# VHH binders against Thymidylate synthase: the designs that were tried, part 13

Target 1, 260 residues: Thymidylate synthase, of Methanocaldococcus jannaschii (q58167)
Amino acid sequence: MVLNINSFYKNCRGEFMRAVFIYHKNNQRMEKFYKNLLNEPDFCRICDDCYNCRGNWTFKNNVKNIVIEEVYEEFVDNPYDYLPELPEGDICIAQLHEDLLYELPLLLKEKGYKALIVPSETPHDLSLALRRDLKRVCSNYNIEFENPKPFCSLEKKEGNEYINKFIDYFKIGKPELEIEVENGLIKDVKVKISAPCGETYYIAKRLKGKAIDDLKEEIANAHHNYPCLASMEMDKELGDTILHKAGYIAFEVVEKALKK
Below, E stands for the ipSAE of ESMFold2; O stands for the ipSAE of OpenDDE; V2 stands for 0.75 times the mean of E and O plus 0.25 times the DockQ between their complexes.

## First folded at step 4 (VHH)

Design q12 (framework vhh_7sr4_2; at its last look DockQ between E and O 0.01; V2 from the best seeds 0.00; counts 0 for: pae O 14.9 > 2, placed apart)
Fold by OpenDDE, look of step 8:
Structure q12 (fold): chain B 260 residues (1-260), chain A 122 residues (1-122)
Amino acid sequence: as target 1 above (260 residues)
Amino acid sequence: EVKLVESGGGLVQPGGSLRLSCAASGFTFSRYYMGWYRQTPGKQRDLVADITSGGYTKYGDSVKGRFTISRDNTKNTVYLQMNSLKPEDTAVYYCAATLSYDFRSGEPYDYWGQGTQVTVSS
């Protein structure tokens, strides 16, 4: 099933949402998340028999990326040497050096942002200390804050009005599927929410026509062929690798859909 | 005072190359998006290429693979290397700078240079 996202260009109030991605040069992960929302024809070239499983949609008018120079120094004397003036927006998705990230909430406040999402794809993307500080500072500025680890673990939560709207509007976060089964085979798979990297569309494609008993293997293969960019380094907070968690999320979404 | 000064334009034969330069002053160059636009008489100004503060680039469809935008923050200069030039590349080329992208405005850049003429003709 091809996702028809045209009906989702307006939020519950009939408004458009603006998302701004800010990250350093050569950050392939954030680039992939951003490009997923652009949904350009050449974004995914995995399948030889491509039938455009993602559908004909784009958020190119709703999203912007800000790419800044890499920071090699452990300490940055002047973060504003790297940080440009931010455009107007509703929600910011950021992966930055900690000294830069620390200054970001103030800049967001000045521009009227309502939410900050800082995904962690590696154990080093955001320290516990800075996470706490960002939570505090964002709260003071009435900015919603989430640090999903990995990004595909982002869920709607009570109290996160704008982040919840972000998930519903852009249809990215913790994946959600609807699966139809007939005679022990997957008849159809509908993507409701995709992982921010776009993997869920590929999984959905791979599941169609497969036997229920073979789904675990198919999901594993799909996850391998649509490579997850999450780190293989052990995350002490998770007690596992972020890559593994992403893999588990891919399995869970299918299992959850089958139980409905 | 913000100033953008283009140079390097001129007359070139089809298949030839030019390198444009834009020297910037009056602002913190490293914080700005820099871009090149071009315009022909009676037509709309179009994006040729832009480059973020971090060096990521975007190109107009008609110049992809032929033009390269780059920047030197130590010199406050942005460059446009134009290879395999075609007659249809003939235009006034403008340097532009902006701190941010505005989703609502039709004006993508805050500051503009005076422009430099590029003519591709046999």
Scores: ipSAE 0.000, ipTM 0.203, lowest interface PAE 14.9, mean pLDDT 89
Fold by ESMFold2-Fast, scan of step 4:
Structure q12 (fold): chain B 260 residues (1-260), chain A 122 residues (1-122)
Amino acid sequence: as target 1 above (260 residues)
Amino acid sequence: EVKLVESGGGLVQPGGSLRLSCAASGFTFSRYYMGWYRQTPGKQRDLVADITSGGYTKYGDSVKGRFTISRDNTKNTVYLQMNSLKPEDTAVYYCAATLSYDFRSGEPYDYWGQGTQVTVSS
């Protein structure tokens, strides 16, 4: 087992929220979500103009990651042999072996966490049976629970006080853009909420200066050029690939912003 | 009539290579988003690789690093180069095309080929 924890610091800013990412070693999808919130230069490795594309924001003092060793066994006899003591936090974002994931809500309750988000980027990240169990257990512990599939489908929902705060505080979830059009051309694009993988910044950059009549093609090209990690396997629940769902979300976000 | 015709399938031993071709006719190929799907008996189709009108590509995790999708707009053809083939790559491979990347509902592709069989066995 390998455990890597960053320190939390006292925040001198007004409101404060702490998010903890917990996932297995070599989970590049979860690592990308975590690193998006650090916002270090050259994050997507496409554009050298990161400051003008993404801005100078960072949540490095608000987020921690916990990386644990991969588990190859189908069933885990002793899940607690793998699960570390959790740091203090408000929201947990997790992808883990299902036997470990099932025990996670109890640990979250012990540390006063308010929500558990389990993003699904592949059809195999969370079974429907475990999703049902996690919803029940979290409800019993007064912990909010969401399983966005993909993570960029996470949107505000009545009753989800802490997850709604998470979306507003960290500016990630289902993307929201403000688009200014002048003479049929995109004059400016402001990212209000980004996809957790950071794709929305890249889409915004590519749309600037484009004619509105060209946007569908440009969105498709931007989505495919970005290192989006959503799975290309068929998902039984969606009836399509998670990649196509992410692409539709990108399209919907731009269309909605153009309607003001 | 829109037509997508796959070719290049066959029997190959593990570790071998095959190049699939999909010849398109009846539409403005250069503007279309193209994908390669595969299907094993009794399973839904899985997206293997795709390519946009601008040439940007994505690959399924199981084939990444082994397969390469490309297109030739002068020949109206999309290709799938398959290297380091494994028994689990055995499937019927389908070419698919759509003009719109708006996968809002239903079938995501407008046009499908008839499929070509790939069998990886000794």
Scores: ipSAE 0.292, ipTM 0.658, lowest interface PAE 3.7, mean pLDDT 86
Fold by ESMFold2, look of step 8:
Structure q12 (fold): chain B 260 residues (1-260), chain A 122 residues (1-122)
Amino acid sequence: as target 1 above (260 residues)
Amino acid sequence: EVKLVESGGGLVQPGGSLRLSCAASGFTFSRYYMGWYRQTPGKQRDLVADITSGGYTKYGDSVKGRFTISRDNTKNTVYLQMNSLKPEDTAVYYCAATLSYDFRSGEPYDYWGQGTQVTVSS
């Protein structure tokens, strides 16, 4: 009889999506991405003057996490010593030991999943070789695959029907903002899509009332003050650190919003 | 003309400490994002620590808890205090400065110092 206390969130078209996060114990980055979608009151504790800039939403009934024991050995002979039976779901977000990750697409296909996202927050989260192999295997299983580096670089792509729906549904990925300017000052900032770590709400709060000429400094300060866990290790593919790439994304999306 | 001059490098034993300094001129220092990088032969530069104009800091995983970046805007100087040094900390350390992230131009920082050698030898 109680209709809505355990119901999935549904968008204005009556659609819903189920996401499963799977990662190793002590993976603070993946834990943060998962908890961002729960939006519990203690998720963000940065501001003395908090006015709940994130709002009162939650996807707790649409997301589940699976925490896997640490892998201490260099190679895993039997991935199923670690991997459980997967729940029903539409899309999987994963960071795992590569021997486990290689087996994951088969489990996803058997459970009817439509997409796999493997974010890279460090240069070592996914090798280039396994990225290529996962893309091929997922394609053979009709599973969409993306390896955003960092996760906040994930944007819509032609042919990624389910990942595009993920971005629209959960409002996470490459940030999108609406900015109102009055007399050369930022009057208001509305978050349309947040970075998966949640920093976009904090950046939006920090920008309110600031002069356009000071935005680069304010974005850099906000990006560094927020507990974004992107790596400071030099990434050979990017030619820069992943932390800097995320900072550049934050700056570019603010500039885009200013041009209306 | 922007100028960044590092000092304080040298040879130390494992477990020792060093303090690096970077004196800056030719720009409004208090408005710049500052960083320390290090490079070993045959490898790319790695960001060790950075500090924003507002004084917020980040540290690489291998140095967190051992290294401290700070700045003195009255002296136009950024520092790197390095404690509990290990042989893997051996590198040339560079000071760098920027107002913006410019990823697509191929260089993340606008200005670089000449570097100072740190050698941690057992």
Scores: ipSAE 0.024, ipTM 0.543, lowest interface PAE 7.6, mean pLDDT 85
ESMFold2 (binder alone), look of step 8: mean pLDDT 81; pTM 0.815

Design q13 (framework vhh_7sr4_2)
Fold by ESMFold2-Fast, scan of step 4:
Structure q13 (fold): chain B 260 residues (1-260), chain A 122 residues (1-122)
Amino acid sequence: as target 1 above (260 residues)
Amino acid sequence: EVKLVESGGGLVQPGGSLRLSCAASGFTFSRYAMGWYRQTPGKQRDLVADIYSGGSTKYGDSVKGRFTISRDNTKNTVYLQMNSLKPEDTAVYYCARTFSYDYLTGEPYDYWGQGTQVTVSS
C-alpha cells in the first residue's frame, strides 16, 4: 500500500463540519447541548474542588446557535415571521414550535445543509405525526433526519452519511467509552463519544478507581447528580421516562466497554 | 424476591398533608434507587420523585417544592412527604425500585409495589 500524502491531507480537511443549533429562548436543554461543544472552562462545576475532567478541546469555530423568541400561540400563521436567515452549515440541530419546525427543512435545503437532528427530551418535544412528516419532507430534499429520544440515543446508522460524520467529528451521540481494568478496579476511563449534555465525562471521572462490583451504583449516582434535564414524565413510546432511558444508556455503554 | 409494601395513603382535604412509606425487602436496599410513581385512571404512570443511593433527589415539575422524598437505609424504607395537596394529586401512588439495570441480561427492569390510593377531595 502506498500512502498518498496529498490525498490524506485532503481527507483530513474534508472532515471539517459546521453544526447549527436553533432553538427558542429559555430552552436550557438545547443551550446545554450547544455549550457542551464550546467546552468553556466553566461548563462543569459539579465538584467542590473543580478541575477539568473534559480536556481542553473546543468546537467554538465549528458550531453556531440561533436563539429565537418564544412562540406562545398554539398555531402560527406565518412561521417566517420567526425564522431568521440561516448561516452556512452542514448539520442542523433543532427544537422549535412545530409550525416553525415543519418549514425548517426547506430553509436547510436552500442553504445546502445535509442533515436535521431533532432531539426529544420530553414526550411533547415532537409529535409522532410531525416526526413522520419531517422524515418524508427531509427525504424529498435529500436531507438526513433523526429524532433521537433522548439525544444521547443518537447512534450511527447505514444511509446516514452526514449524521454518522457528525457523531465522529463532534464526538457526541450515544456514548462510547474505553475502560481499563486492573485487579478488579477501574484504572482508566477514556471518553470516545460523549452524551450531548456532557454527562459522560462526569461518569468517566466518577468510575475511575471504583471496584467492578460498585459500578452500577456509581453510574446511577453519577447520572442522578449530573444536571440532566430530560423529562421525568412517562413517555408512551418508551414505556418509561426519558430521564431513565438516558440513565439506562449510561449503564449500557459501561457494560459494552467492560466486555472488551 | 423483591417486595415493596406501601402505607400511608388515604383521603385528605385540599391543602392537607400525607406521608407515604414503603418497606422494601429481598434486595440490598442501600445500593438501589427508589422512587414514587403515580397513576390516575386512563392516564399513563408518571415519576413523581426519586432518590438514589447517594441521597440525591429529583422531583416532577408538578410536585417540586411540595413533596419531599427521603430514605432510611437502616429500616429499608423510602418515604414521600406530601404537603399542600391539590385535587390533581389524586392518584394511586406506587413505590418502585427504579433505574435498575442487569448487566447479565442487558435489560433495565423495575419493581413496583401494589400501590396506595391518595384522594384529595373536600
Scores: ipSAE 0.081, ipTM 0.565, lowest interface PAE 6.4, mean pLDDT 85

Design q14 (framework vhh_7sr4_2)
Fold by ESMFold2-Fast, scan of step 4:
Structure q14 (fold): chain B 260 residues (1-260), chain A 122 residues (1-122)
Amino acid sequence: as target 1 above (260 residues)
Amino acid sequence: EVKLVESGGGLVQPGGSLRLSCAASGFTFSDYWMGWYRQTPGKQRDLVADITSGGYTKYGDSVKGRFTISRDNTKNTVYLQMNSLKPEDTAVYYCARTYEYRFSSGDTFDYWGQGTQVTVSS
């Protein structure tokens, strides 16, 4: 699947949207989500066919990252010693030490941000207690809040005006595909919304030319072969690994596309 | 009727090797993904390695290059070859069957084995 020059132009029409990623140094998961939106030619490194797989689009003028030094202490007395002044932005995507993360909604409010997304790729990325606190504080500040676990489970929701716009503008979240079948074979796959790690482009490429009877195995193999960022650690809330949850989402996305 | 039986655990010195086996029965083994998880007392289970029905593998970062997962569909068995064992590898190792990649099923894992103890110590 190709996201060509025409698709890039369409994505940049209308309202300008700014997303800011804030995370700790050496957080490879958050860096991958950020770099997916830059769409550099060497992004995934599985093969050298990225242009035909992903297309020639980029959001480099719409996204910024802020990399914070690592915090090793369990409790942080002065979170502002670590937190810089935030740039102008509309949506913030964050993974931070919980004491720093708790201060984010106030800083976002002061800069006029509309939403905070805190993806959980490991069982340790956000406690249930802090999730509840962030939801309450963000609500008080009129900031939309979501904690997708994993990030590729982020879907549109009634009342989430700005997060819904984020999904449509940047074309990341819970994946959406258009699949064309001819004579029992997959003729074409178009990526409308990609997983934030970019896996959906790789899956789309792998499905082209395959028989419909082989799709479940192809999806499974693509998911295992792609450098998926989701944790292999058991998550108590899900009763499974976040990695397997991401795999189920990938299968569901393809199944849904085939029913249309 | 689904049954998973682990074997091959034991006590081994650092740098040693062990091969775990999981004998499966009560289902069409070749149709399912299989995985190895481990659990240290007081901690939650971690997925160590899994293998798809087509033989594609995934490994946890802590075991890459040291552990190898494989399957033999004629024997209905999945294996975990553990080389260059470290004290940190000490855990109960569990074999698991992934039910299916579909949220409509309601079940993520429909069967776990009993576990086999691996202790890496002098």
Scores: ipSAE 0.011, ipTM 0.449, lowest interface PAE 9.2, mean pLDDT 84

Design q15 (framework vhh_7sr4_2)
Fold by ESMFold2-Fast, scan of step 4:
Structure q15 (fold): chain B 260 residues (1-260), chain A 122 residues (1-122)
Amino acid sequence: as target 1 above (260 residues)
Amino acid sequence: EVKLVESGGGLVQPGGSLRLSCAASGFTFSRYTMGWYRQTPGKQRDLVADITSGGYTKYGDSVKGRFTISRDNTKNTVYLQMNSLKPEDTAVYYCAAKYTYEIRGSEPYDYWGQGTQVTVSS
């Protein structure tokens, strides 16, 4: 009568959900998002306290990755030379060459996928033109679409039934914390939803025992010390770097948890 | 100690120009979004303009095309060039700074100056 973690999670959440990550070889950002959900003991290499920091959960039976060879050509005449047959899944998280990415919604529709998430961690991960096209094509196929910039900005929205379920099931997206304060000091921090890179667990650990008056500095230091994969290149749509927006999200998350 | 010190306010005729300056000290200026807000008696503070650490700008609808915000990171100073001034531009102008890189007029600012009066006589 030994239940594995995935069977336990299914019983607690009422649903079994499958996420498929598809990305090019050497994409360290997508690899880290995928590995965050595997939650192997050596995932966070900042300190030796990963068990007490993150816990022993895993989604290894709920997530798959598909690693595609790098495409060096500016334009791809036959995207299907690179794209394999997709496994069964419910949600796809993708970063691909734009010619391959453009074909992806049709493949998702044919396999019964419900949503496509394309995270932007650099200004070059998804053009505005292709974003508009993907939104229209996905809508026509009844597939939900989001392009979070960065991935840790992904939040629940009315009408996004499957992406909302994804956030609750895998506990990743725009972070959510529960903070307990005693005598002006942070007594406990619980991670309800983590940034897809796992930074939120590190921030939670750094905040324990800190005075509430010192939090902005501690959050900034935690963000700088965690290997955040968001780009430091300027993004014209944001008017700043995606890396700094990720830092702002970390501040907002803590402020919201403190009701300040 | 963080300080924001505004200068350049005063009395001007309609159609005239003024240049406001805000000298900042006590923080790493180049990493902060700098903004100008204004307040008329009995009203809330309104965003006039802001400029991110990367130099991207946002303007309030009533001032767009007339005002220009700029920054000089070597001098730790943000500027507001105000052209084609109208009586409706009469207000106390506040310099503000925040450690965020989102371009939003409604986001809270961390530091505020004491304000400088701009009066456009009619």
Scores: ipSAE 0.000, ipTM 0.127, lowest interface PAE 16.9, mean pLDDT 82

Design q16 (framework vhh_7sr4_2)
Fold by ESMFold2-Fast, scan of step 4:
Structure q16 (fold): chain B 260 residues (1-260), chain A 122 residues (1-122)
Amino acid sequence: as target 1 above (260 residues)
Amino acid sequence: EVKLVESGGGLVQPGGSLRLSCAASGFTFSRYYMGWYRQTPGKQRDLVADISSGGSTKYGDSVKGRFTISRDNTKNTVYLQMNSLKPEDTAVYYCAAVHSYTFDTGEYYDYWGQGTQVTVSS
């Protein structure tokens, strides 16, 4: 672990922001989102070339995780038996048993948090009823709330001051690329905003040197080759799988970058 | 006219194997994602495996290590090899062709097979 790396993101940001991830033990999806921001050399195991692909940035001093024990009961009599005292923070990213999640906004208010993001990566991560209740409770506490389904669909919105700052500071959410084309070939791809799972860096790497005519297949293959943990179950609200929505987002991102 | 014709379903004992086939016609097969979905009565369809135009595969957690999806672009056919079958694998299995990524419209174009029953019983 003896690496002395200067992070551009830590040194060049004018405003310091703290994000806290809270999730149950063995939640590999939330752990991957957290580890994407740490950007350790072993984060991506596809080609073992993370340094050249992702760069040497890290948010290890800006992010914390709280891992709590799994809850197997359908109903939790005392949610506070599971919920620890929260550290200081600005933004919370959470996936929890719904009885625990319902209590979270009050704890966030007491510690001065500004936003709660609850990503849905499976149809079971957040019920529509609890989503509605969390919107109301967070609004009453002056805490911004978003439930991106999937997390890589999180985009800036008018009125979401702190979530918009989160996207700009940590460079995660709905991806954004800058693509340079020369003689019908992709010369360079710059990642401005990455999917929270880090897929966008892998896509950018796969697209370099490819012909414009081959991009549909390259994007699709990159999405399928990347260990995206979004659910393959049908989601009633989307009318499709969350995995397919994530794939469509990857395609839209590349298409949008090519039109600029 | 687009057609997806499924075969290979049936009744099998736990621990047994089945190979599903889906023969496609009426579209440029090699450019489409091909997937296998399954549905039990009263539940939503779940994607159990898919394969991209380039051959990259994804599997649902419950079938990973037991099922293998493959394609033969010369025969316009996608296969699902199902090993170590369990009673919970009992479902109607559907072949689907998904043109998920288009620069023209951004629309999903789903072609579906008729479904084939797989029953795993002791």
Scores: ipSAE 0.000, ipTM 0.377, lowest interface PAE 11.4, mean pLDDT 83

Design q17 (framework vhh_7sr4_2)
Fold by ESMFold2-Fast, scan of step 4:
Structure q17 (fold): chain B 260 residues (1-260), chain A 122 residues (1-122)
Amino acid sequence: as target 1 above (260 residues)
Amino acid sequence: EVKLVESGGGLVQPGGSLRLSCAASGFTFSRYAMGWYRQTPGKQRDLVADITSGGYTKYGDSVKGRFTISRDNTKNTVYLQMNSLKPEDTAVYYCARVYTYSWSSGTEYDYWGQGTQVTVSS
């Protein structure tokens, strides 16, 4: 008869952040980044221990995705025919046809967004010319801009107030681990920040109980066996493949944690 | 400051026509979807029609073929042309600024006008 007051209470405590992912219908990489933040039980199909591996967290009330139709034209005469009306949000994570992407900062400004993140997982996801234009346009609109290549290279920077808050709030970006060693064996691994693809949880699980002397091999095997969608195509700016850079980041993260 | 101001409501006989207008200000009108909703006393608001920034339209099942939504980006105005009006069309009609998360999965709204009364009676 009398309704429980807790059933109607909205949690107004603490800082609340909204991230909006916008990408084309067939973009499996962006969908994976989005789904990592939902943390649904079927996200990872490598083993049956996802609950103990990843934990029981979810950002389903803090993230939205906008999926638009694939654009096959080299040039788009009217980008606004394809661009949807944006929901309220704080941070936008986008991969789009470059003509649509160029117009996105103005839409973000109109809605009060604070940052635009455009991850590059292939050499073709963002041209250097458009990257320079987006940086300039976003700066004019007081919108922070980052083009992490790959997304798991996104790290905190002085002056990036909102992107730094994004990393801390959603706990994704360049990974950070806490490792406890006992008698030359890894006793515990805690994930503080995960790669946006969720690989860091799998690496942490694979390292528990391993000898320190075996870690290089275990990290390489974990990275190889995890479904990382970063490209094996040579990237001229990196002088290497984006997938190899992601593997190096995984190794560096573990090595850094062991020296603390 | 976002403002939506409706006009064009009134009393009309069954089979008649009315044209509603919604004048928008305080935002870049051409970049937003706009919609019309109606509410009968004691009931929730339901969709009459919406129109995207690119001009794609969607109609509630009860008004398809009778009502037409349109927009004029030079005048920052969205219109609802209502033809072959029926007594069941009697309601307060609201203009709304709409957002699309996905065209297929749903629409969210942030601003509503004050509403304009449409009465269809003989």
Scores: ipSAE 0.000, ipTM 0.117, lowest interface PAE 19.4, mean pLDDT 81

Design q18 (framework vhh_7sr4_2)
Fold by ESMFold2-Fast, scan of step 4:
Structure q18 (fold): chain B 260 residues (1-260), chain A 122 residues (1-122)
Amino acid sequence: as target 1 above (260 residues)
Amino acid sequence: EVKLVESGGGLVQPGGSLRLSCAASGFTFSKYWMGWYRQTPGKQRDLVADITSGGYTKYGDSVKGRFTISRDNTKNTVYLQMNSLKPEDTAVYYCARTYSFDFKTGEPFDYWGQGTQVTVSS
């Protein structure tokens, strides 16, 4: 696939980036984002065609995860009792108890990290108040900050040097496809950027050989059939569920790829 | 006019079962996604389960393995089979027409029924 080892190395010209995922034990959403970048066989457990679907790329030497024990207290008096020493890294992707998360930017600054990404997959993953605080604190430390809701809404933005490099290096964020059409049928679909959960590879596979007129329903069914853990709870800020927003992003991605 | 009419709610003891039905009219039912939402007083509505036009389903974490959503396009009806009911399942359940398979239009596609009360109590 487009993210195989040889193509990746050539495109990056030997550039190297380190991403660190930090999250609580049993956080299956963050585990899924991390494991998408490892690209181990049988990742999504839908079929046995992983090589033709996803390719043989891997970022196992570029990503680390730090799994912290669950915190059950509503308020944490000493967050540093729970937070380990951070490894060297360039970008941090985090979901943590809010008292721990509030202290994270200082630790990132001390280790020379350039960006903090806090994905929201449920309405409860990051409060609006803490989002404002993190934006301010990260700005003071000269650390880029994004809170994509959902993570597959993360797109390049003017001024986000390191997050933009993260998207280009790891090929995850708001998806991008290249679609080849012949005689009203989808001839080929190439994934340039995948949703962080890996759904985009499954959608690309489902679209191959389909008629243009059938694509809308195929995308919708692919989105619902994929093992995605985005919340079905109503999100006040979006005015819809996060799962539905992820579905609209999938439609948008395919529509954009076909307008050529 | 889009119209959704729920039925099948009621009082049931913990561990019991109920089957909710939603009769739809005023649109081409087979082309739309249908869902069940629930709401407890003072909280926002939560999507419990939805079903696409093609029959693919998604469930909220709290109901997986206990609830089953299904549809009958000949009868323009969507169902929610609720098994192993718990006190925390007590809520008003709403049938909704969710987004269609059309590409994003910026229009709200969500239409709600009036709701049906489900009470799980001993």
Scores: ipSAE 0.093, ipTM 0.544, lowest interface PAE 6.0, mean pLDDT 84

